# Designs tried in a protein design chat: miniprotein binders against b1l550. Part 75

Target 1, 279 residues: b1l550
Amino acid sequence: MRLPEELLERARDIHSEAPSHRIKLDRVGSFGLKVPVEFKGFLLLAEADVWVSLPEGRRGVDLSRQVEAIYELSNPPKDPFSLCREAAISLLEKLNYADSSGVSIRFDAPLQDGESLKYYGVEISSIASDEIINKIRVEILGMTACPCTAELIRAYKSSEIAATHTQRSLGILEVSTKAEHPDPDKLASIIERAMSSPLRTYTKRPDEGGLVIRSLSNARLAEDVVREMIHLFLEEFGHLPEDTHILAAVRSMESVHMHDIYAERSFSLDEIRKEISSH
Below, E stands for the ipSAE of ESMFold2; O stands for the ipSAE of OpenDDE; V2 stands for 0.75 times the mean of E and O plus 0.25 times the DockQ between their complexes.

## First folded at step 9 (miniprotein)

Design kv33 (at its last look DockQ between E and O 0.95; V2 from the best seeds 0.00; counts 0 for: pae E 2.1 > 1.5)
Fold by ESMFold2-Fast, scan of step 9:
Structure kv33 (fold): chain B 279 residues (1-279), chain A 83 residues (1-83)
Amino acid sequence: as target 1 above (279 residues)
Amino acid sequence: SMKRVRIEFTFDEENREEVLEFLKRLARELAEKYGLTVLVYVEDGRIRIFVKGDPEAVDKFIEEVLKELEKRGVKYTVRVEEL
């Protein structure tokens, strides 16, 4: 059913009216849109948020224009980086009252894992104002093994590979930059290499044994993992602009506790280099 | 009434980063001076400037950007498109 178009001529233009209070809003938009994306040869269903700034003198945003912008650019499906960037630009261009725009796209990214696939979380954003700022967040699970318990067992039994507890740990790398988005597969790789061992989709018994031995032989605190992630990030992405901002974090789901352990560090490239070189 | 314009510049690769930095600063200064929304970005190796606002202010923005580039003596190709 469709109401007569004649009604639009008599109805108030609510969005263009003055609001009850003259307050600027930072982000107004359409959240939770389903969009197809092409990522490294895979067609994936992603979730997108699109928004613009709203000036203090305007009551509302034209939501149909926002949806049109992202859907027009998503057909045919394209890589999420280009989609995110192009949609943010398009929103700023099409909505005359907006002085900034943004787009976030979230999906689970496949990684080749032997003959199977494993998945990690990706969130990509582009924010357009006087420049484009690109942001990417990668989350992937790995395994950590406790060095403290390992050391106690070694002292007690004098064994070559000490028994200790192991647990799943979530590694997080978030990068905000004026350059292109970093490759999420490389960010995921950095996180996995910083862990005691990576996780697998499935393993046969000999491979599972090897994974456990690797983890036990490479026991790391959450604090160790964060420091190693930062070290590896600087080796791979130290060429990014000096004002690039990074968050590195680990949440360890401790198998011997009812609670998790968490460690994080936020920094700019300029800041961290000065810190490392000063001692 | 709003005027919306996209300006696209093609520069020699060796000058692109230096010119991009200059154009970002200039665009920010002129946006504040004329009350315009201006976005500077790179697409396919070309520098794009999107500007919107009052038509007379937009025209002055374009005129001043081109004048400042001529002063720098760099080679470029420019395309101006009204949206």
Scores: ipSAE 0.516, ipTM 0.844, lowest interface PAE 2.3, mean pLDDT 87
Fold by OpenDDE base, look of step 10:
Structure kv33 (fold): chain B 279 residues (1-279), chain A 83 residues (1-83)
Amino acid sequence: as target 1 above (279 residues)
Amino acid sequence: SMKRVRIEFTFDEENREEVLEFLKRLARELAEKYGLTVLVYVEDGRIRIFVKGDPEAVDKFIEEVLKELEKRGVKYTVRVEEL
């Protein structure tokens, strides 16, 4: 049922009213929208968040205009990077009272794994204010083998390849930059290469055996994985602006404990270069 | 009353990065001075400035930006669009 337009003339615009408490809000918007995106030849349904700032003198945000802004740009489907950036700009342009805007788009990105597909989680964001900041977060599962247990078993059985417990580990790279969004596949590759071994969607027996042997031969602490991620990131993305901010993290779902092991480092490119050069 | 303006600059490639940083700084200063919302970004190799606020303030902003670019002797093409 659509309300008669005549009623709209009598109704107060609640959103434009002064609030009872004159306080600015940083982010007000719609979270959990579904938008189509085209990503590397795949048409995907992504989850999107859209928001703008709200000044102290305005009671509420026009949420319908926010939703319209992103859906106008989503048809036809486009790459999520352009969608995110363009939508953030559009929000800032359309909502006259906003001094900042932001868009976040999340989906599982397909990743080729031989003749099959695996995936990684990706969140692409853009924030518009006086400039545009692009953010990307990549999460991918890998396998880690514990070097400590391996050393204990080696000492006990004198085996060439010591058995050890293995577990799934979630690697995380988050990059915030004034440059274009970095390639998420490259970020995912860095994470996988930093772990003891990648995961596979399926393996034949010879491949499975090789994967496990590789993991055992490349046993790494969660701390080792994070440090390796940082090292590989610097090699691949050292060309990004010096003020680019990075979070490298690993959550190891330890198979011998009921809890996870977590390690992280947050840094700017400038900071980490200075740190490494000092050694 | 609010005025919304998109300014698009085309610069020679050799000076684009330096000019971009200059415009970012200038835009920020002027935004603070005049109480404007300003976004500086690159689109298709061109520098864009989005500015919104009081109409008189927006006009002053545009005038000052162009004046400062002239002082630097930078050659550019400009397109101004009111939204």
Scores: ipSAE 0.564, ipTM 0.853, lowest interface PAE 0.9, mean pLDDT 91
Fold by ESMFold2, look of step 10:
Structure kv33 (fold): chain B 279 residues (1-279), chain A 83 residues (1-83)
Amino acid sequence: as target 1 above (279 residues)
Amino acid sequence: SMKRVRIEFTFDEENREEVLEFLKRLARELAEKYGLTVLVYVEDGRIRIFVKGDPEAVDKFIEEVLKELEKRGVKYTVRVEEL
């Protein structure tokens, strides 16, 4: 049913009124939108959040205009980084009362895995105020092999057994920067290379054996996986602005425990460089 | 009443990064002075400044930005688009 447009002359414009409590809000928007994006030749259905700031003197946000802004830019589908940035700029331009805007876009990014595909998680954001701040979070699973158990088994009665427990571990890199978003494939590669071994969609027995041998030969504590992520990140992305902020983390689903192990380090580029150069 | 303007600069110099940082600081300062909302960004190798607020304040903002670029000796072309 469509109501007669003439009713607009009789109804109060609730959104443009002053609120009873004059309190500024930092983020008011529409969350969990589904938008099409084109990424590396794939058409994906991504999840998006859009928001603007709301001044203390305005009661409500024009929510339909926010949603319209991102959907207009998503047709035809385009790469998610352009969509994210352009939508954030468009929101600030179109919503007169806002002094900042933001857009987040989440999707599973495809990766070639032999003759099949696997994926990793991506969330990007662009926040526009007096300048644009871009954020990207990449999450990918890998395999870790425990060096503590490996050493204990090696020492057991001069044992010929080479063994340890292995588990899936989730690696996380999150980058906030004034530069353009880092390439998500490079971030995912850094995480996988820091692990004991990557995960595969499937393997034939000879290749599976090689994968397991690699993991045993590259046993790492969760703490050392995080340190390796940071080392590799600095090699690849040390050129980013000095105030770029990074979070590197691992959540390991330890196969011999009822709970997970978690390791994390947050830093800015200028901070970590000073720390490393002091050693 | 609100005026919304997009200012686009094309520079033929190699030191665009220094000009960008200068414009970011200048835009921030003038936005506070005149009660304006600004956004400085780069699009297709061009520096863009979006500004919105009181029409007279927006006009003063544009005038002062151009004056400061001239004072700095930066060669540029500019396009001003009201949205």
Scores: ipSAE 0.560, ipTM 0.867, lowest interface PAE 2.1, mean pLDDT 90
ESMFold2 (binder alone), look of step 10: mean pLDDT 85; pTM 0.849

Design kv34
Fold by ESMFold2-Fast, scan of step 9:
Structure kv34 (fold): chain B 279 residues (1-279), chain A 83 residues (1-83)
Amino acid sequence: as target 1 above (279 residues)
Amino acid sequence: SMKRVRIEFTFDEENREEVLEFLKRLARELAEKYGLKVLVYVEDGRIRIFVKGDPEAVDKFIEEVLKELEKRGVKYTVRVEEL
């Protein structure tokens, strides 16, 4: 349905009016847009949010211009890092009243798993203001095995491989930096290596047995996994600017409980280096 | 009432990282002084500055940036585009 364009000549420009209350809004935009992206040879349908700040003297944002901007930049599909950065800059440049702009793009990233694929979650953001801040969050499932129960069973039976409960654990790495986005595949690899074992899309019985034995032989507390993730992150990405902020976390879906266990640490590179150096 | 300008600088590679930090600091100082919105970023190996605000303030911003670069004796090429 399309109304006559002549009506625009008589209609008030609501967006440009003064609001009822002079209050700045931090994020106003279009959320949940579907955009195609090219990621490491895959064409994926991603979900995007776009926003700008709204000053206290302006009633509304031109949402149509935001949607047009990201769709123009997404055709043909491009990598989500460039799309986030270019769209955020474009929004700040096009909307004269905006003090800041941002774009977030979320998708499931494919990861080679033998002859099949598995996936991990990715959220990439760029926020433009007086500088560009790039954020990336990677979430991937792995397996953990309880060392406490393992030790108790070992004491009881003197087994070479102690029995213990295993569970799926979600590892999380989030990085906020003025540098380029870290490679999400490397972040996913760090998380998997910190776990008792990675998860597989498909296993045959001998491979499944091997995965379980690997997990049992490498039993780790949620706290152990977070510390190992931080250690591995510093080895791979310690070159990032000192003011880079990292969140490392794990949520263990405990097989013997009705609740989960959660462990996390937030830090800047400057902070963690000083902490480690003092030891 | 609003003037929007994109300035693109090409610097010798030996000086690029030093000049980038200098321009980021200078841009923050001038943005506060003139009440401007300024963003400094790198695109295709070139340093870009986006500035918006009052036309007179934008013009003064550009003049002061160029004068400070001359004081530092840095060699560059510059392209100024009004958006």
Scores: ipSAE 0.397, ipTM 0.785, lowest interface PAE 2.8, mean pLDDT 87

Design kv35
Fold by ESMFold2-Fast, scan of step 9:
Structure kv35 (fold): chain B 279 residues (1-279), chain A 83 residues (1-83)
Amino acid sequence: as target 1 above (279 residues)
Amino acid sequence: SMKRVRIEFTFDEENREEVLEFLKRLARELAEKYGLRVLVYVEDGRIRIFVIGDPEAVDKFIEEVLKELEKRGVKYTVRVEEL
């Protein structure tokens, strides 16, 4: 039952009081909020975190205003990129003591897969201060095939087709930029094209055979996949600001080992262009 | 005591990128000059500027931005909203 609003006149404004210790906090907010989002024609349940900076002289954050900011903007459901960016800006507009704000939204993105759907992981954020920094992380499973074993088997049997072990590999692309969030479907596509073959949710037997043959004909080390992802990323997104930061990684769940193989490269666009160009 | 304003600009598509870089630079200069917190971003093909600070400083910021755009001879529509 609701208490009388008259009690607010007697109650101390705890949030506006001085704290016990004059220490600035970088992120204070509401975490694990469930929000509906509209993504590429799908209505999805996403999970969101919202936060603001808290100055050393203020005891607490107005949490109700944080929840209002994201829920007001999420009804009706809208695309998660606009929601993320607009909510971060709204937090700065509503909470004048904050120097910065941020919003993070996580969901599994559907991707058309023949007559069915497959899913990949997406996490986006927008951090607003005197500029907006947008970050996106895409993770999708693909297939890799070992070129080393393929070469040995080819030498053993003949040159017709090489047999080798295949495994699931998780491809990861993370982008932090002052520009708008890159399209996650394009990032997922880059990852899949860098792999030996994509994975499917559902296949008929002939199609499954085709995927295996494709993978075997396109055998790649985890190191090869990371380099190809970077190459493809530069072709698609090389126009982003020079200080855009990228992480490209692959975790290969090796079918012949009890452990995984991991390959990674972090870079800025400025850094990688200088590395690739030769004089 | 703090004044908050959102300014929305609509420019010709061809010049949006050039004008955006100009406005970002100008906003940074004026924010430092007047002690304001300023954010420049793009939304739905429009350039938006969020500014917060002392009322007189905010008003001077808006006046200077509009004056500089007029000097460049750029065609635009503007909407100013106090928050």
Scores: ipSAE 0.013, ipTM 0.482, lowest interface PAE 8.2, mean pLDDT 84

Design kv36 (at its last look DockQ between E and O 0.93; V2 from the best seeds 0.00; counts 0 for: pae E 3.3 > 1.5)
Fold by ESMFold2, look of step 10:
Structure kv36 (fold): chain B 279 residues (1-279), chain A 83 residues (1-83)
Amino acid sequence: as target 1 above (279 residues)
Amino acid sequence: SMKRVRIEFTFDEENREEVLEFLKRLARELAEKYGLLVLVYVEDGRIRIFVKGDPEAVDKFIEEVLKELEKRGVKYTVRVEEL
């Protein structure tokens, strides 16, 4: 049912009023929108959040206008990075009362895996004010093999046994920068290369054996997986602005325990270079 | 009240990066001087400047940006749109 337009003459414009409590809000928007994006040849249905700042003197945000803005930019579908940045800028330009705006877009990124596909999680954000801050978080599963148990088994009565426990581990890289978003495939590759072995969608028995042998030959502590992520990240992305902020983390779903092991390090590029140079 | 303006520049491709960094520095300087919100960005190969604030301050910002481009001999076309 649609109400008559004539009622607008009699109704208060609630959003344009001053609020009872004059308090600025940092983020007011619509979260969990579904938008189409084109990513590396795939048409995907992504989730998006949109928001703006709200000054102390304005009671409400024009939420439907925000939603319309991102949908207008999403047709025809375009790459999620352009959509994210362009929508954030558009919100800031079009909403008179906003002094900042933001957009987040989340999707599962497909990866070629032999004759099949696998995937990893991506969330990107762009925040516009007097500058643009771009953020990206990538999460991908890999395999880790415990070096401590491997050494105990090797030392056991006969060194003929080559074994340790293996498990899935979730690797995480999150980057916040004034530069363009880093390529998510490169971030995912860094995480996978830091693990004991990548995961495959499917394997034939000889390939599965090779995967397991690789993991045994490349056993790593969760702590060292994080350190390797940082090393590889600096090798690939050390050129980013010095105030770029990174979080590198691993959550290991240890197959011999009822609980997970977690390791993380956050840093700016300036900070980590000073730390490395001191050693 | 508040004035909002989008300024769009088209420059030669070879000089665009140098001009972009110049405009970002100039915009930051003038934003501080006049109490403006200014964002410099690139869209479809064009440099855009969004500026918001007091109408007189916005007008002065626009004038000074164009003046500085003239002084440096930069060739450009420009479109100014009030939002």
Scores: ipSAE 0.373, ipTM 0.782, lowest interface PAE 3.3, mean pLDDT 89
Fold by OpenDDE base, look of step 10:
Structure kv36 (fold): chain B 279 residues (1-279), chain A 83 residues (1-83)
Amino acid sequence: as target 1 above (279 residues)
Amino acid sequence: SMKRVRIEFTFDEENREEVLEFLKRLARELAEKYGLLVLVYVEDGRIRIFVKGDPEAVDKFIEEVLKELEKRGVKYTVRVEEL
């Protein structure tokens, strides 16, 4: 049922009213929208969050306009990077009271694994104000083998390849930059290469054996993984602006403990380069 | 009263990057001067400026941007759209 338009003339515009408390809000919007995106030849249904700032003198945001803005840009489906950036700008332009806007798009990105597919989690964001900041977060699972236990068992059994506990570890790279979004596949690759071994969707026994042997021969602490991620990131993405901010993290779901091991480093490119050059 | 304007510039490819950096700097300075929200970005190979604020201030901003581009002798086409 649609209300008669005549009633709208009599109704107060609640959103445009002054609030009881004049306080600016940083983000007001719709979270958990579903939008189609095209990513590397795949049509995916992604989750999207859209928001704008709200000035102290306005009670509420026009949420319908926010939703319209992103869906107008989502048809036909486009790459999530362009969608995110264009939608953020569109929001800033369309909502006259907003001094900032933002869009986040989340989905599982397909990643080729031989003849099969694996995946990584990705969140692509853009924030628009007096500048555009692009953010990307990549999360991918890998495998780590513990070097400490390996050393103990080596000492005990005098084995060339010592047994050790292995576990799934979640690697995280988050990049915020004024440049274009970095390639998420490259970020995922960095994370995988930083771990003891990648995970596989499907392996035959010879391949599985080789994967495990590789892990055992490349045992790494969570701390080692983070440091390796940073090192590999600098090699691949050292061309990004110096004010680019990075979070590198690992959550290791330790097999011998009931809890996870977590390690992280947050840094700017300028900061980390100075740190490394000082040694 | 608030005015919102999108300015779209088309430049020759050879000068686009230099002009973009210039416009970013100029826009920042003028934004501070006039108390405006200004965003400079590239869309479809064209430089766009979104400017929002007091109508008189917005008009002054546009005038100054165009004046500075003329001083540099840059050839461009411009489209101004009020939103």
Scores: ipSAE 0.651, ipTM 0.878, lowest interface PAE 0.9, mean pLDDT 92
Fold by ESMFold2-Fast, scan of step 9:
Structure kv36 (fold): chain B 279 residues (1-279), chain A 83 residues (1-83)
Amino acid sequence: as target 1 above (279 residues)
Amino acid sequence: SMKRVRIEFTFDEENREEVLEFLKRLARELAEKYGLLVLVYVEDGRIRIFVKGDPEAVDKFIEEVLKELEKRGVKYTVRVEEL
C-alpha cells in the first residue's frame, strides 16, 4: 500500500528549507548501493557511493535523484570507469544546488592466474566540479621475504641462499589524475613485480617450492617494495599530467612479529621527477 | 532560479586538442567573470560544456563563447540544450 501522492501538496519540502545551522557539507549522498558492472568480460556486483556538495542555505539533498542517476546509467551494465564519470557528470548537471559531485565504485577484480583466477581490490572514483578528477586505488597481496634474517642465517650456515621468514604483504597504489583512469590490471602488475613473489590461487608442491625459492632469492624490505613500485609506475605511467598524485604503500604482515610493518610515499609526478633528477 | 545548459561542439579531429585547451581557458575566465559553474569535458569525441548559474549570466557566457570561436575561424557544429 502506498500513501496518496496528494499528501506531497500538504507536506513541507524539507530538503529545500534553511537548515538550523548555516554550514556547508562537502559530501552528502547514498552510500553502499549495489550496482552491476562489466569489467574485462566479467559481470560483477559492485558497491557504489554517490554524493554531492550541499550549500550552507539548503537543509538536505534529494537522495532519490542520486539513486536514479546511477541506476539509469548502470542498466545495462557498463564498465565502471564510464559509469563513474558519467554518473558524476549527470549528478552535477541534474542537481542545481551542487557545486561538486562524486561517484566511487568498489569491487574485487579477477586476474588470470594460470588455469584459475585470483582477485584484487579496486576502487574507482570520479569527482566533477569545474574539472573532472579521476581516482583509482588498487590493493593486491604478494609475498615478501626478509633480507635481514636471510643475511644472519647465511652468515650462520655459510649458505648462498639463506632461509628467512616470508609473509603476505599488501601492496597499494592510488592514483588521482585529470586524465583517464589508469588500467587497474597494470597497477596490480606493478605491485606484484615489486614484491619478492606474487601469490597464487593454488600450487602443487613443485610450484610451491619454486615460488618460495623465487621469494628467498628476491628478498625485499617493505621500503624496497615501495621504491620499486614508484620506479615501475614512472616507467608505465610517466606520461600522465604532471599534477597527477600517487600514493604507493606496502603493509607487510610479518610472520615473526605480532605487528605489521608499513611503508608509504605520496607524491605528484612533478614533485618526484624533480626529486629524482636532483643530486 | 538556476539555468543549466549543455553546449556540444563537433570539431574536425585535427583541431580538437587545440580547441579543447582554448575552450577550457576561456571557460575558466568567463566562469570567474560571471560567477558561473562551468565544466568542459569530452564525450564520444565531442567537446561538451556544462554551465549553470543565473540565467542572464549563462546567456552571456554562451554568447561570448560562440563569439570567440567565430574569431578563431575553426569549422564546427554546435548544439545548445537547456537541461
Scores: ipSAE 0.531, ipTM 0.853, lowest interface PAE 2.0, mean pLDDT 87
ESMFold2 (binder alone), look of step 10: mean pLDDT 85; pTM 0.847

Design kv37
Fold by ESMFold2-Fast, scan of step 9:
Structure kv37 (fold): chain B 279 residues (1-279), chain A 83 residues (1-83)
Amino acid sequence: as target 1 above (279 residues)
Amino acid sequence: SMKRVRIEFTFDEENREEVLEFLKRLARELAEKYGLFVLVYVEDGRIRIFVKGDPEAVDKFIEEVLKELEKRGVKYTVRVEEL
């Protein structure tokens, strides 16, 4: 059933009314929308959140206008970076009461792996206020090998290659910047290079053996991986504005424990340069 | 009531970064002076300024931005659209 549109002339404009309590809200919007995006030649179904700030004197936001804005910009599908940025700006332009807006888009990104594909997680955001801040988070699984157990086994039975436990580890890089979003493939590459070895979708037995031997010869603590990720990030993205903020983290799913090991570091480019310059 | 305006500038792309930083600083100063919301951004190789607030203040903002660009001898094309 559809109610007559003439009822809109008789109905109160609830959203424009004063609220029961004069409290500003930071984010009000539509979360969990499904939107198509074009990413490096793939058409993907992504999940999107859109929001705006709500001033203390206004009861509600125009949710239908938020949804309309992102869907207008998603047809035809476009890259998620442009979609995030354009939708965030469009929300500020269309909703006169809002002083900030934001859009986040999440999807699994395909990555070429020999003759097959693998994937990594991506979340791209743009937040617009008196400036635009772009944020990207990349998560990809890799392999780590424990150097402590390797050293103990090497002491017990001398061998060219010490045995040790290996596990899947989740590497995380999150970047917040006033510049354009960093290329997520480069962020994923940094994470994989910091690991003992990357994971593969498919390997033949000789190649699998070689991968395992390489990881055992490159044993790393979660702490080692985080430090290496930061070092590699600075080599690739040290040109970003000095107020760029980065989170580097590793969650190691320890094969010998029922719990995970976690290591992280948050920093600005200005902060980390001053820290390492003393060496 | 609130007035909302988008100003779009097309500059020679060789000078866009320098002009962008100038416009960002100018916009921030004028936003504080006139009590306006202002966002400066780049889209499709063009510099855009979104401004909103009191109609008279918005008009003064636009006049001052154009005046300062003329003082600097910058060549540009401009489009002003009320939203």
Scores: ipSAE 0.360, ipTM 0.778, lowest interface PAE 3.3, mean pLDDT 86

Design kv38
Fold by ESMFold2-Fast, scan of step 9:
Structure kv38 (fold): chain B 279 residues (1-279), chain A 83 residues (1-83)
Amino acid sequence: as target 1 above (279 residues)
Amino acid sequence: SMKRVRIEFTFDEENREEVLEFLKRLARELAEKYGLIVLVYVEDGRIRIFVRGDPEAVDKFIEEVLKELEKRGVKYTVRVEEL
């Protein structure tokens, strides 16, 4: 059942009216939409946010138009990178008051882990204004081992491998670029290689022992992990445009404390290359 | 009323990056000059420009973009679609 179209002629166009205060809003849209996506052979349920800028002279955004844009492009399900980009462009083309548009899509990405799967977090965005900026954030858990306690135990009792505490640490890489989104599996791999060891979904006792020995032999501060992530990122993705911005961070869930340790660095490719070259 | 146009350019691959940076800069300058919303992006190896605003300003934008490309002597194919 539908109301008559004639009612639209009598109704005020609320969205086009002047607002109570002439203030521009940067992002107005539909947040938390459920959208299916196809990622590396998997059909996944993702969560999407879509938005546009709203000028100071316009009261509101037509939210139904935003939902139409992303759902038209998501049937059949497609890769989340193309969906993000195409939806952001579509929003800017269709909404005649918007100066910019954006789309973010979040999901848990499966990663092959021996005989099983493990999962890492992915959030991608495309923002359209005078050009398209693509963003990707990858989060994956790994293991770190404390080098400070290892050194104390080594001093206490001479040993080739010192005991120390280990903990889960969350590694984070976020990239903002005018190029295509970096492959999230490669970003996840960089994070895991920077850790004392990766985590596994399932281990047998010999494999678990191996992970522990690896961690103890490769003890790293959160600060060490961040520096290694940056080094590995430059090796893999140094070809990206020089104005590409990166955030590298680690949050270590310290097993000997009630609180976490956090380390981060934000930089552009141009900035970091000049910094490294000065030494 | 506002006019909305999508312009699609096909260039030789070796020239695409140089032309893309040129078009981004030109589009930004013309957008400020004429009060237009302009988006420059690449899709399927082609450079696309979306432009929106006053019809006369949109037409001037298109004219100036084409004039500047002719001055550079770059070979291209263009498709202009009003949305």
Scores: ipSAE 0.407, ipTM 0.799, lowest interface PAE 2.9, mean pLDDT 87

